VHH binders against Short-chain dehydrogenase TIC 32, chloroplastic (TIC32). Designs and how they scored, part 5

Target 1, 322 residues: Short-chain dehydrogenase TIC 32, chloroplastic (TIC32), of Arabidopsis thaliana (Mouse-ear cress) (a2rvm0)
Amino acid sequence: MWFFGSKGASGFSSRSTAEEVTHGVDGTGLTAIVTGASSGIGVETARVLSLRGVHVVMAVRNTDSGAKVKEDIVKQVPGAKLDVMELDLSSMQSVRKFASEYKSTGLPLNLLINNAGIMACPFMLSKDNIELQFATNHLGHFLLTKLLLDTMKSTSRESKREGRIVNLSSEAHRFSYPEGVRFDKINDKSSYSSMRAYGQSKLCNVLHANELTKQLKEDGVNITANSLHPGAIMTNLGRYFNPYLAVAVGAVAKYILKSVPQGAATTCYVALNPQVAGVSGEYFQDSNIAKPLPLVKDTELAKKVWDFSTKLTDSQSGESSS
Short names: E, the ipSAE of ESMFold2; O, the ipSAE of OpenDDE; V2, 0.75 times the mean of E and O plus 0.25 times the DockQ between their complexes.

## First folded at step 1 (VHH)

Design c10 (framework vhh_7ocj_1)
Fold by ESMFold2-Fast, scan of step 1:
Structure c10 (fold): chain B 322 residues (1-322), chain A 121 residues (1-121)
Amino acid sequence: as target 1 above (322 residues)
Amino acid sequence: QVQLVESGGGLVQAGGSLRLSCAASGSTFSDYAMGWYRQAPGKQRELVAAIYSGGSTRYGDFVKGRFTISRGNAKNTVYLQMNSLSVEDTAVYYCAAQSYDFWSGYTEDYWGQGTQVTVSS
C-alpha cells in the first residue's frame, strides 16, 4: 500500500498542515489577496496567513459568505487584519472593477494567491462567452495578475521585500486534451470533455506562472511566480453531493484525501516560507518542488498561452484581433 | 448574491403527492449542482435528491422510486415531485445550490429558508 506521509527535501509531506509549514514565520507588514477565500482551502489559507501577521484581502464572489468567514477568523486570530471584496472571476468586468477598487484603497500588494477554481461537468460559457472553466480558472486570474502587477512591483521596490504570485493548478493538468491547449477550440461544444477542459485550464495556470517568471526576470523585479497542486480534498459539503466517492475509497481515504488544513499547506508554504525565497517558475506538491507534465517546460507553448490570454482579455478594450 | 426561495409545501394526507419548487435569483449559477435536503425534528439534515449541471441525478435511498428532481426550462428553477408520501416524509425541505472542486476543495453553497411538508395519517 502506498505511504503518502513521507517527508521531502523541504522537511514537509502530504500530511503537513498550513500551520506547520508556516510555523515560526513572521508575515507582519505583508499584504495578500486570496481569491476564493470564503470556502475550501481558501478559508484556511486566509486564516493561516492572517495568523502569521499578513493583512489578507479576501476576494470572494459572495460577500455575505466572505463576511461570515472573516468574523470566524477574527474570533480565532485576535488582531487579524482582513478585508472582504467582491470578485467574480468568470466576469472580466468584475475583475477590472476589483483591480480598480483595490488600487483606490492605496494598499500595497506582496502576495497574490490565485486560489479560486471551478470544476464544471457540462459545457458552459462565462459572461464573456468563453468556456467557463478556462474563463474562471485561468483567464480571470491572468487578467487580475496583469492589472495588479504594477502595484506588486511598486510594493516590492518600496518595502524591499520579495513579492510572490501563487497559481493554483491541479494534478489534473496532466489530463488535458491530447493537443494540450485547444486555442482554436476553446468554445467547441461538440468535442468538449469536462475533465479535459478542467485539466486544460490548470495546465494554463502552470504555463502562465512559467512565462510570468521569464518576464519578471527580464524586468529585473523582485517578484516570483510559482504553481502548485494542493492535493485531492474532500470537504463535508463535497460529501453531500459525492457521498459514494467518500464511501468508495473507504478506510484508505485517510491516505489518499487531504483535510482542509493539509490542502492549504502547499499554498501557504509557497506564499510565505523562507525556503521559497528566490524560487520562481517551479511546480510544487506536498510543500516540495515536484515534476509537472514535461509539456510545461515548452517556452514556446507558454508564450503562446500568454499571447492568447492577452488577446482574449484585451478584446474588451475595443481592439479587434484577427 | 444567489437567493433560493422554496414554494409548494403544505399539509397532505399519506399516499398523496406534492410538488416543491425552488426559484434561484441573482447572477449565473451554471457552475452549481442543485439539491433538496430535509430535516425532521431531532434529526440531521439529509440529502433527498440532487441534480448536477449536466442533468445527472442522485436520490436518497428512502425516496428512490417515489421522488423525482428536475430543472425548469430557464434553469433558474428546480422541482421536486413527491409521490406516495408517508408520515415519515414530514420535515422542513431545503433547496441548496453548491459548487465543489474536488482537486482544490473549493466550495460555494447557498441555502433557501426551507418549506414545511407535513404528511398526516
Scores: ipSAE 0.007, ipTM 0.302, lowest interface PAE 9.4, mean pLDDT 85

Design c2 (framework vhh_7ocj_1)
Fold by ESMFold2-Fast, scan of step 1:
Structure c2 (fold): chain B 322 residues (1-322), chain A 122 residues (1-122)
Amino acid sequence: as target 1 above (322 residues)
Amino acid sequence: QVQLVESGGGLVQAGGSLRLSCAASGFTFSDYAMGWYRQAPGKQRELVAAITSGGSTRYGDFVKGRFTISRGNAKNTVYLQMNSLSVEDTAVYYCATGSYEFDWGSYEYDYWGQGTQVTVSS
């Protein structure tokens, strides 16, 4: 347990908070989108970015919950620039509407934080008839990123500031299905594992950031893409908590489970810290570059995930002739 | 094939009791959390009670001490025992199932039952 909390090359550790990893950083003039900003580490991510002067657009499924979170953050950070917009990542129509409405605001976009996620649910299909964890954690963010990339390119060019795309993954990316990504069996209920499907969606988020990095470098654009694991976190904010896990972990919980401020640290570090300037295609843990599953360095697999995701998000897909 | 079927609702006088049941099928019931939500006309759907796969419980402040959630894994059923009912408990009650809450996004019960009406008369 004494090996937890040791500092890495960044000077930060698993114990570092989002405020600590962004201390002294001026985010004034930057605009960010944070998906899933009304719950858990998304709330703390939005708070800390706004504390550092970033204009944060909170992309949330429930705008009533989002408005309450915005009100609470403004009380803690007077002068914070926060907007709430509806985004249901499990619906491609909702993602397209969000991107269209965002562009209509005329806001620039410097930071895209693909934070939202769901974990280990029973087999369910999205509104687009795609397995819900893959649809929500990966495909929705893939489409969102694709639709807003040109806005990020113009913002980077006009502002002379580096754009950053941050994909939240998980240590669970190591525990996907044996084949890694089950292209032909995404919707196969009979072989579905809730934990392996979660791992698969998070593996795809790492592969997505790596393929983005390749394409952004080929295009010569001043935008980076990285992935990360935020740490194992528990929150009592929201409609459900997991007291069983807390009891099972017992006295060691404080060494392996992060607080919400600690859970938001790696995201805020990657999004805002000057140490990450020019860094792209890396996987982060505890505010340090970490070694992901070796499979994520398979450029052909990353391209296959990209092509598969592109086909599933095509504007004409899913319309049956009646 | 995931299905949740509520039963046990009805009309009761203030101070009375009702027991709601939710029969679950199509998934490994013992592995998932179960919850009861309610929605009155013009109001948001709110959590009444939840029970984890391990049996730990959570209640809304307005029902603490009056309601009890329990589960029967052998029967794939979750129950809500409702005592000392008041007119303010009048709502449609929904059974829901979901996974463990995770901290990077909104958690949602995507499997819902049809609901069962509870009406408490003064």
Scores: ipSAE 0.012, ipTM 0.354, lowest interface PAE 8.2, mean pLDDT 84

Design c3 (framework vhh_7ocj_1)
Fold by ESMFold2-Fast, scan of step 1:
Structure c3 (fold): chain B 322 residues (1-322), chain A 121 residues (1-121)
Amino acid sequence: as target 1 above (322 residues)
Amino acid sequence: QVQLVESGGGLVQAGGSLRLSCAASGSTFSSYAMGWYRQAPGKQRELVAAISSGGYTRYGDFVKGRFTISRGNAKNTVYLQMNSLSVEDTAVYYCAAGDEYLFGSTEYDYWGQGTQVTVSS
């Protein structure tokens, strides 16, 4: 059982921490963006990457919270290279502003960690009038990746360093709507299920990484794209679950739920560990390649998600491929 | 700006052992991933062993359990200990250095001139 610390082919398990899976790895000279870096797994991801010498740009909705997290990390990791920049993934205008400001810094980009997410909220629309979970978890990251891809290509070519795009998914990708992706019903409030909408957004993140892999290989660039499930962690479960479910989960929590250091492990493994060099289009769990829902291998579906996401993001002012 | 110089190659009998050394100059050696690759005539260059800046190792399937890669950062040197050698191990062996994200790939930034290893039956 993985829940009891059984190790996989990587030598790591569900019990491994982010520090353990990156032990001995030198990330000096790498620059990373971590979305949602001011809360939960994002904080630990930023801390461990900076501990390994990575220059981390913390892309956060609340810059006051981000600045406090940065201060805390610097106290734990003297000499850490951290910057805080505002990013609201539920706003395509905010994503475009972030990408423009990032490029204006002249910083290279080696690691793009699409970590931020919201889970199981009531039906709400983004500033762009798109169902909030799909908009925030998938479309915002899709647009961010598209706008920064040229910077990653330039960085990879000029530095001769492999770039890595890491998409946070969830086991919930298995529990999307029956049709998988509801292209014509994304905004249908009457048939909305908060859990299924979450699953749909996370399924799209796996499909996005798979289509990225195909396009990056066709372009002949040294950049990989992978998706992962970080595990069920203590910090997220109580906020969105009803009291009855929270009590039931609490009864077995110590045997099945991950701590924050364990929850950041798979992300840090995929982003930084040399064992993942050259690996693209894979789904990871517990710092090992794992089998996702078979639907994610449907290349036509991955292309449809890509085309749909392109259409929804192309109407924003200033769309350009630089 | 890295120069790599291999040494330790030569003739050895099947079942014997050989230790290759690669000395690096003009580099911050401790920050590089290092590797040993080999190429036999008419074949593509293939991974023998790689070691990251942090000491993680990767081996080609045909050498697992027989070869060991190690690094001495104080002497800017990477080593390949080759045990239980077979005729199939005959090739030119190349030392390579590069960024850690090139670890285990054939696209390293810096390559030595190579050293011949010949295993006799």
Scores: ipSAE 0.000, ipTM 0.131, lowest interface PAE 19.7, mean pLDDT 85

Design c4 (framework vhh_7ocj_1)
Fold by ESMFold2-Fast, scan of step 1:
Structure c4 (fold): chain B 322 residues (1-322), chain A 123 residues (1-123)
Amino acid sequence: as target 1 above (322 residues)
Amino acid sequence: QVQLVESGGGLVQAGGSLRLSCAASGFTFSSYAMGWYRQAPGKQRELVAAIYSGGSTRYGDFVKGRFTISRGNAKNTVYLQMNSLSVEDTAVYYCAADLETWYSGFDSTYDYWGQGTQVTVSS
């Protein structure tokens, strides 16, 4: 595990925690949205951002769970500024309602952390009749980002502070379908692979950040967009494996898997660390710029994913004409 | 709207039996892993039993051999048959539904919980 213990150009490694990568950073005056903030690395992301003075809006599917997490964070971080709002990323109607309600609060938005995700589920369709992993991991965040981008542009102009959009991806983006993105077969149950569908959704999150970067630079706005892999964090291996296999895997887990504080580190680094100022269109791993699948540098593919996502979010929303 | 409704709890004498039921609605039941958790006063919530969509099961060591979990996909219901109950089994029992996904540290938006049902075992 020497390789994973080595520090990169940032001074951080796979073993660094979210607190360590944000040590000495003052986030006071910043407002963030963290999707999926009620479980896993989302909880730690919300905690550490609030510890650094960021006002965190926890966008969660279950507001009861969110309220309990908020209570637990306030006990650990007295004076933390936290709000809980309902967001079901698998429902475009829920995403639109969330964006409308957020804008109605009048809150600024400096950091948009597209953290929530589901992995390797059986074939299912969202409320909008789109394959559930693609719908939840990519399309929901695509629509959320699109609807809140004007708020982020206004905030960056008024505050004179850089806005940051952070897309959680995965090393699984390398293991998408052979064609990369299956535009014509997104809902094809007969050829569905749970892991390849996951990889496809995460590949689309990298491509989305890259296309956002291009458009933000063309618009001349002070907002960056980056993607990342948070690391392999497996907290519930026992439910997947039989008891004997779970024991065998558990014996080596501590040598190859990240803890939750380590898993939130890359997200908090990209969202808050001054070293990332002005950096856009990059893929991060272990709090360092890393090489993604070369396919993500295809600007035509990134634009095609953007256009496909625009078509699906516009035609499926049931939005009244305006 | 996702809903999990537990039933079948109550008061029982040590050595007796109870069958808990959890009726699920608002999601594709057959695709979800279903579980039972319990929490006694002053204790952490702990896994009692889980059943996966494929029918495989997992049990907590303290209930192995005494409790049996089963599911009826046609009725969107999961069951917990509790035999040879002891006073140590006294707790609030919660039904939980989890989309069968491998955890890699991402937030799961599909972890659903029931309100709980009280089981009291008297000596």
Scores: ipSAE 0.012, ipTM 0.423, lowest interface PAE 8.0, mean pLDDT 86

Design c5 (framework vhh_7ocj_1)
Fold by ESMFold2-Fast, scan of step 1:
Structure c5 (fold): chain B 322 residues (1-322), chain A 122 residues (1-122)
Amino acid sequence: as target 1 above (322 residues)
Amino acid sequence: QVQLVESGGGLVQAGGSLRLSCAASGSIFSDYAMGWYRQAPGKQRELVAAITSGGSTRYGDFVKGRFTISRGNAKNTVYLQMNSLSVEDTAVYYCAVDTSGYFLGDYSFDYWGQGTQVTVSS
């Protein structure tokens, strides 16, 4: 919980920045998708990957905002290769349209960074009638990953380069509902907890990366899948705490809470650093392998989340007939 | 550090008007983007209106020309003026803040209000 800047096996710590953890790394020739690339740590993730020569496709809900962020990054990184494409992860129709349009560009795909998320909102349903945090944080990324996996497999084979899928989770994955994943109660408004629903969606992102790892190894393809906690960013903590606790947290913020450059570090490390080559099915924190909630090692639960997510994304898609 | 308090919802007859208010406490948010979203029972959440840190506005297609989003003098309050209301406007209305300032879309909003019910009777 508390972390005072000690370095781990990677040589990095909670204080390390995205630029520091990618220093000396050449990403030239790689193409990445970053979801939520115009918000918070997504902006910094896109900037640092582009700074290291990666062609970044910024998958954003608001393309006007995305275009402004792209302009700001190009000013800081002349020659950066950035594209903005519309993606609303709360809409399966939008995810399918995005995947189709991406494939139509003919771009390769080396890095898929499932970064976007919403946190602790009131009970709301997505366009597909699914609780909004589960729908946006987990199901949208699940469907996006499934639809683009063949492109990543082709890219890995043709380029002879490892593909990487990076799932943003949270320490909040430890604080899901008591049953872990509420398969039969996802849409139960009467028992909804905004914080527990957030934790549930982030727990599912860890389980998804673990099941992906199993399937990718079974398929014999050169693609890895990992999950991570980016660190607590100051602006998000105020929503969980009463005013008195928020003041107390603020007093020690420099020891617990990360800046945006520090918040993007673990994502950029997992996506790009050579130390992560061949590593799959791991949970990262502070640019180091860390111990997740033990529940995520339950292979039956990971498979159940996979099957549940498959059923929901298949039955909600406009392509389903018969 | 941001707490959103919504007010102004209620019951109104078709053709009437309501003004929703959202007051932020804790932090100065003049540099943040803010929006109003709504969700009717059994329907999708949809954007009603948004205002960027620079004052630029965006509206959902079904409310253009009828609703106006604005910021208060202190820039810690956002308003939604709702005119020519119809039964189709019946929903829970949510205030939201995007701390990036850029208005990064619905799923990027960092803070949400508790919601306020608007009911339009025929």
Scores: ipSAE 0.000, ipTM 0.242, lowest interface PAE 12.6, mean pLDDT 84

Design c6 (framework vhh_7ocj_1; at its last look DockQ between E and O 0.07; V2 from the best seeds 0.00; counts 0 for: pae E 14.2 > 2, grease 27.2 > 24.2, placed apart)
Fold by ESMFold2, look of step 2:
Structure c6 (fold): chain B 322 residues (1-322), chain A 120 residues (1-120)
Amino acid sequence: as target 1 above (322 residues)
Amino acid sequence: QVQLVESGGGLVQAGGSLRLSCAASGFTFSDYYMGWYRQAPGKQRELVAAITSGGSTRYGDFVKGRFTISRGNAKNTVYLQMNSLSVEDTAVYYCTAEYLGSWFDSYDYWGQGTQVTVSS
């Protein structure tokens, strides 16, 4: 099992840290956006990328919290290049504002790390009238990626460096609704399952990376898109566990769960490690290519999710409300 | 919505047999480890049997070869064949589903339970 430290083909294991999987990599001259960089593995991702010389833009919902995280990282990594910008992925208006402001800075963009997410919340609608997990985990990142893709294309051509889009998914993608993606029932409260909706959103993150791969290859651009499972990290478990199970899990959890540095490893490996050069459309875990649910290989489903997401993001940006 | 619906419980004489079924819906059944737990009044729940997605089984020590767990992935159903029942087997039997591959995304689902009563 991965949680007992067996090395894979990459030479890394479930126990490898983000620093270990990027050791010796020079990220100088690269610019990255990391969504959700004010907490959890997003902080460690931002820290390690900056340690390797990457200029990191921390895209965070709360800029005060982001500023505190930036200060802490600079103490650990003197000379780190960090910016904090506001981004609420549950709001398409916020995503469009972020993208517009980013473009106005003139900054390049090599690495887009679609890391932020929410898990298993009660049924709620976003400001755009879309089920909250789908809106936040998938559509927000879909739109962000779409709006920044031309910047990434220009950057890859001008810098001659491979661009990389990294979508955080989860093994929960295996546990979506039985139909995979319920296009007709995204907002259906009566059949909502918080865990299935989470799985659906993470399945869409895999499908998004796969459809991006197809389109970027067709466009002849030097940008890759991959998805990953970061592993089980203790910091978020208590929110959604059954109280009676939590006692039993606590007794063995330290032998199964990843630390934060280990949880950020796969993200940093995919984002920065030379072993991943030219690799696109793959699903990673424990810093190795892994086998996802076979459904993610359905190119028609990936295209359907893409078209559905395009319609939802276009509808909320400029189409009539009535 | 995830649902686990047990059936097949009831009253049986000691030495008899009973077959429990659990119909599952709302998740990809083949990706879950399925199990049966039981709880007698005033006692804690204890494992009766579990079966992995690949078909490997585990039984509680008290089973001693008398019970068999199986799963029909095409029917989204897990079964518990209980033979040679004794009065100590009297309990509410619960069907469970769990993903054990990743703690971050793990969640237990439990049925409402079905009563098994063994008379001497």
Scores: ipSAE 0.000, ipTM 0.114, lowest interface PAE 14.2, mean pLDDT 84
Fold by OpenDDE, look of step 2:
Structure c6 (fold): chain B 322 residues (1-322), chain A 120 residues (1-120)
Amino acid sequence: as target 1 above (322 residues)
Amino acid sequence: QVQLVESGGGLVQAGGSLRLSCAASGFTFSDYYMGWYRQAPGKQRELVAAITSGGSTRYGDFVKGRFTISRGNAKNTVYLQMNSLSVEDTAVYYCTAEYLGSWFDSYDYWGQGTQVTVSS
């Protein structure tokens, strides 16, 4: 639960919009991938990035939906450069295909916005037989990032501009399973909790960003990786609430719910705002650095998640993790 | 056992200041949103101020910049600095800890309250 509040150290608050936090920023010459850019805060993120001159590749599951959103954005932002490409994060094959196709375009990659996600769904397995929330929210983005990282490194070196990886996490990362990450029970239906599984996936988003930060630093590349909580958006939550819960949530919703522009603010802040230059391995909320669960600072856990994710993605491709 | 113990209340003249403290124990303080509510006689309990674990704050409409909520995680304590107090601020002030374990599960803990009386 996020309360609308006062301005933080950044000068922004929970009430700040994506346009406000990017005011005056020139993103001309930058290319961004935004996953899940066909709905919710992903649309607003794509719009505002475009507004600031960024070439946005909309990575969407449904390209028709994406095309419609693109059309709408172009109407709002004359001269906007938007591309729509198919990406199903729940399918490693789709992720690989997307990455391959993207590389084939020859486009640079400055910004990778891992925005897409699902929340609190019943137990389901992905196309790769992995719990769907873990597969979609974390593993898909993990693989995508891994596959595009060399492109980002090349882009950063050639353009002499900082690359940024932005993982959309959630405050729900605090509410994972008691184990933190259940490496051996990812697909355990009997002990499945929709919300804890969501929390687990979002915890992994933070840990992923932290491990990336470590690796990027070791590699000496000018790329940052951060995670964030976008805020609570009713459109994302309401579909899972029964009428009783809706009323209960409604009682507090007036205090914590963000509009779509507000929901996209932290993403756009982390992606484009100069104040974030050089900042890596941080967790953002309300366009400010926030304190995540202390567990995310566990470098061993981050490494375990990395290794586990690597193993899963390699196994699907038939490649041996050496 | 979860405990919220308020302190710092009392009698103060209009225009004066008070600083309320709430010492929390029995739970992971950093996982909770902390807040202050107040209830005046014959009125409903209303939000005074709240602060997230990340430090985001919210205030009731009546606060108008007079109050400041803060938290000290190291001491598991939440504070409410109240300045420019008026007679209308007379109420029992309650410390609260809210845990949103999920979108479906929330837990609220409340202190016993501390009386704040502002005299004219």
Scores: ipSAE 0.006, ipTM 0.260, lowest interface PAE 10.6, mean pLDDT 88
Fold by ESMFold2-Fast, scan of step 1:
Structure c6 (fold): chain B 322 residues (1-322), chain A 120 residues (1-120)
Amino acid sequence: as target 1 above (322 residues)
Amino acid sequence: QVQLVESGGGLVQAGGSLRLSCAASGFTFSDYYMGWYRQAPGKQRELVAAITSGGSTRYGDFVKGRFTISRGNAKNTVYLQMNSLSVEDTAVYYCTAEYLGSWFDSYDYWGQGTQVTVSS
């Protein structure tokens, strides 16, 4: 059956690992930020990028966990360049503090991997009073990308190397609310669906990468933006409550669910593989260009998501305090 | 400075009860899924019970109807009430915390474990 390991145009499949899709790639001289780097796919993404010579800044909510992961990676990859910095994507204040501290380091930025995410939680509001999945998965990354874009533009110009922005989405982007993005009802608890809210946040991550691609091309800068589905992987507790994995049955789950090395493969492929040079505005799955929900090709919707996200993140503007 | 500290384990006769507690510090407890796993010698670690931030629960097949998980957000503590204990419940019990079940930004923490021994 072809869903068990069929290779695509890239030469890679759903079974390919992050090491395999980056084999022979020299990332020396590149600097990356990986959000959510202390857990799951983020750990393996940080490890493999560092294995290929990339200087990785691990942007993590818990710096103690991050420090332990860094220690473990350095044991496996002697000479790895890893830094740990605190980032809580559910807090716009934390995102602004992170961006300011990053710029203060003087580090270049070649790769921005918007990896962190939460899934299928009960209705909760962020510190900024925004529905938690939208706030954490999309809005925090939108603000982070906006604040670091000038650093990426400077780095690309000075290094003569292509910058890459990688937005982690999900197959769940196909299962958003019927209206796609419910701008007027983001905080509507009475009509909230945990899985549809997750899908909405991940749909917004695809739309963000597409609008970012348009703007980067208009600006004439050597930076690409792509989105991807990493595959379904198992987490410690979340697997028992996750409706996305509810269709995985017993021993069959091992054929549907990816290992962590397999789950990090598409991210590392998009971030580092030469085959992706000059590719922007695409959705990837199993280290191949894949067909997203057709709605993501709606340029007016992508602009509307951009404008909505801009308004919600621009709370410190002197002209608008919202 | 994140810590999970288990207490309440020990020796008990078959048919007896124990209450395990796990005190959490260093994170926003109310945001986290909490759970109990157990591991007997020579066996794989298995789920005993889990509770979401909103209070929804799940149980392992061998403990349903006998064990109850609960949480006290004001005290940053998760509890496991174990009733009708059998020799087969003998294991090290581990407390765990996970941020909202994420694959990408899961801040999994584990306690050191507490021994539960049930004698005939």
Scores: ipSAE 0.041, ipTM 0.592, lowest interface PAE 5.9, mean pLDDT 85
ESMFold2 (binder alone), look of step 2: mean pLDDT 84; pTM 0.855

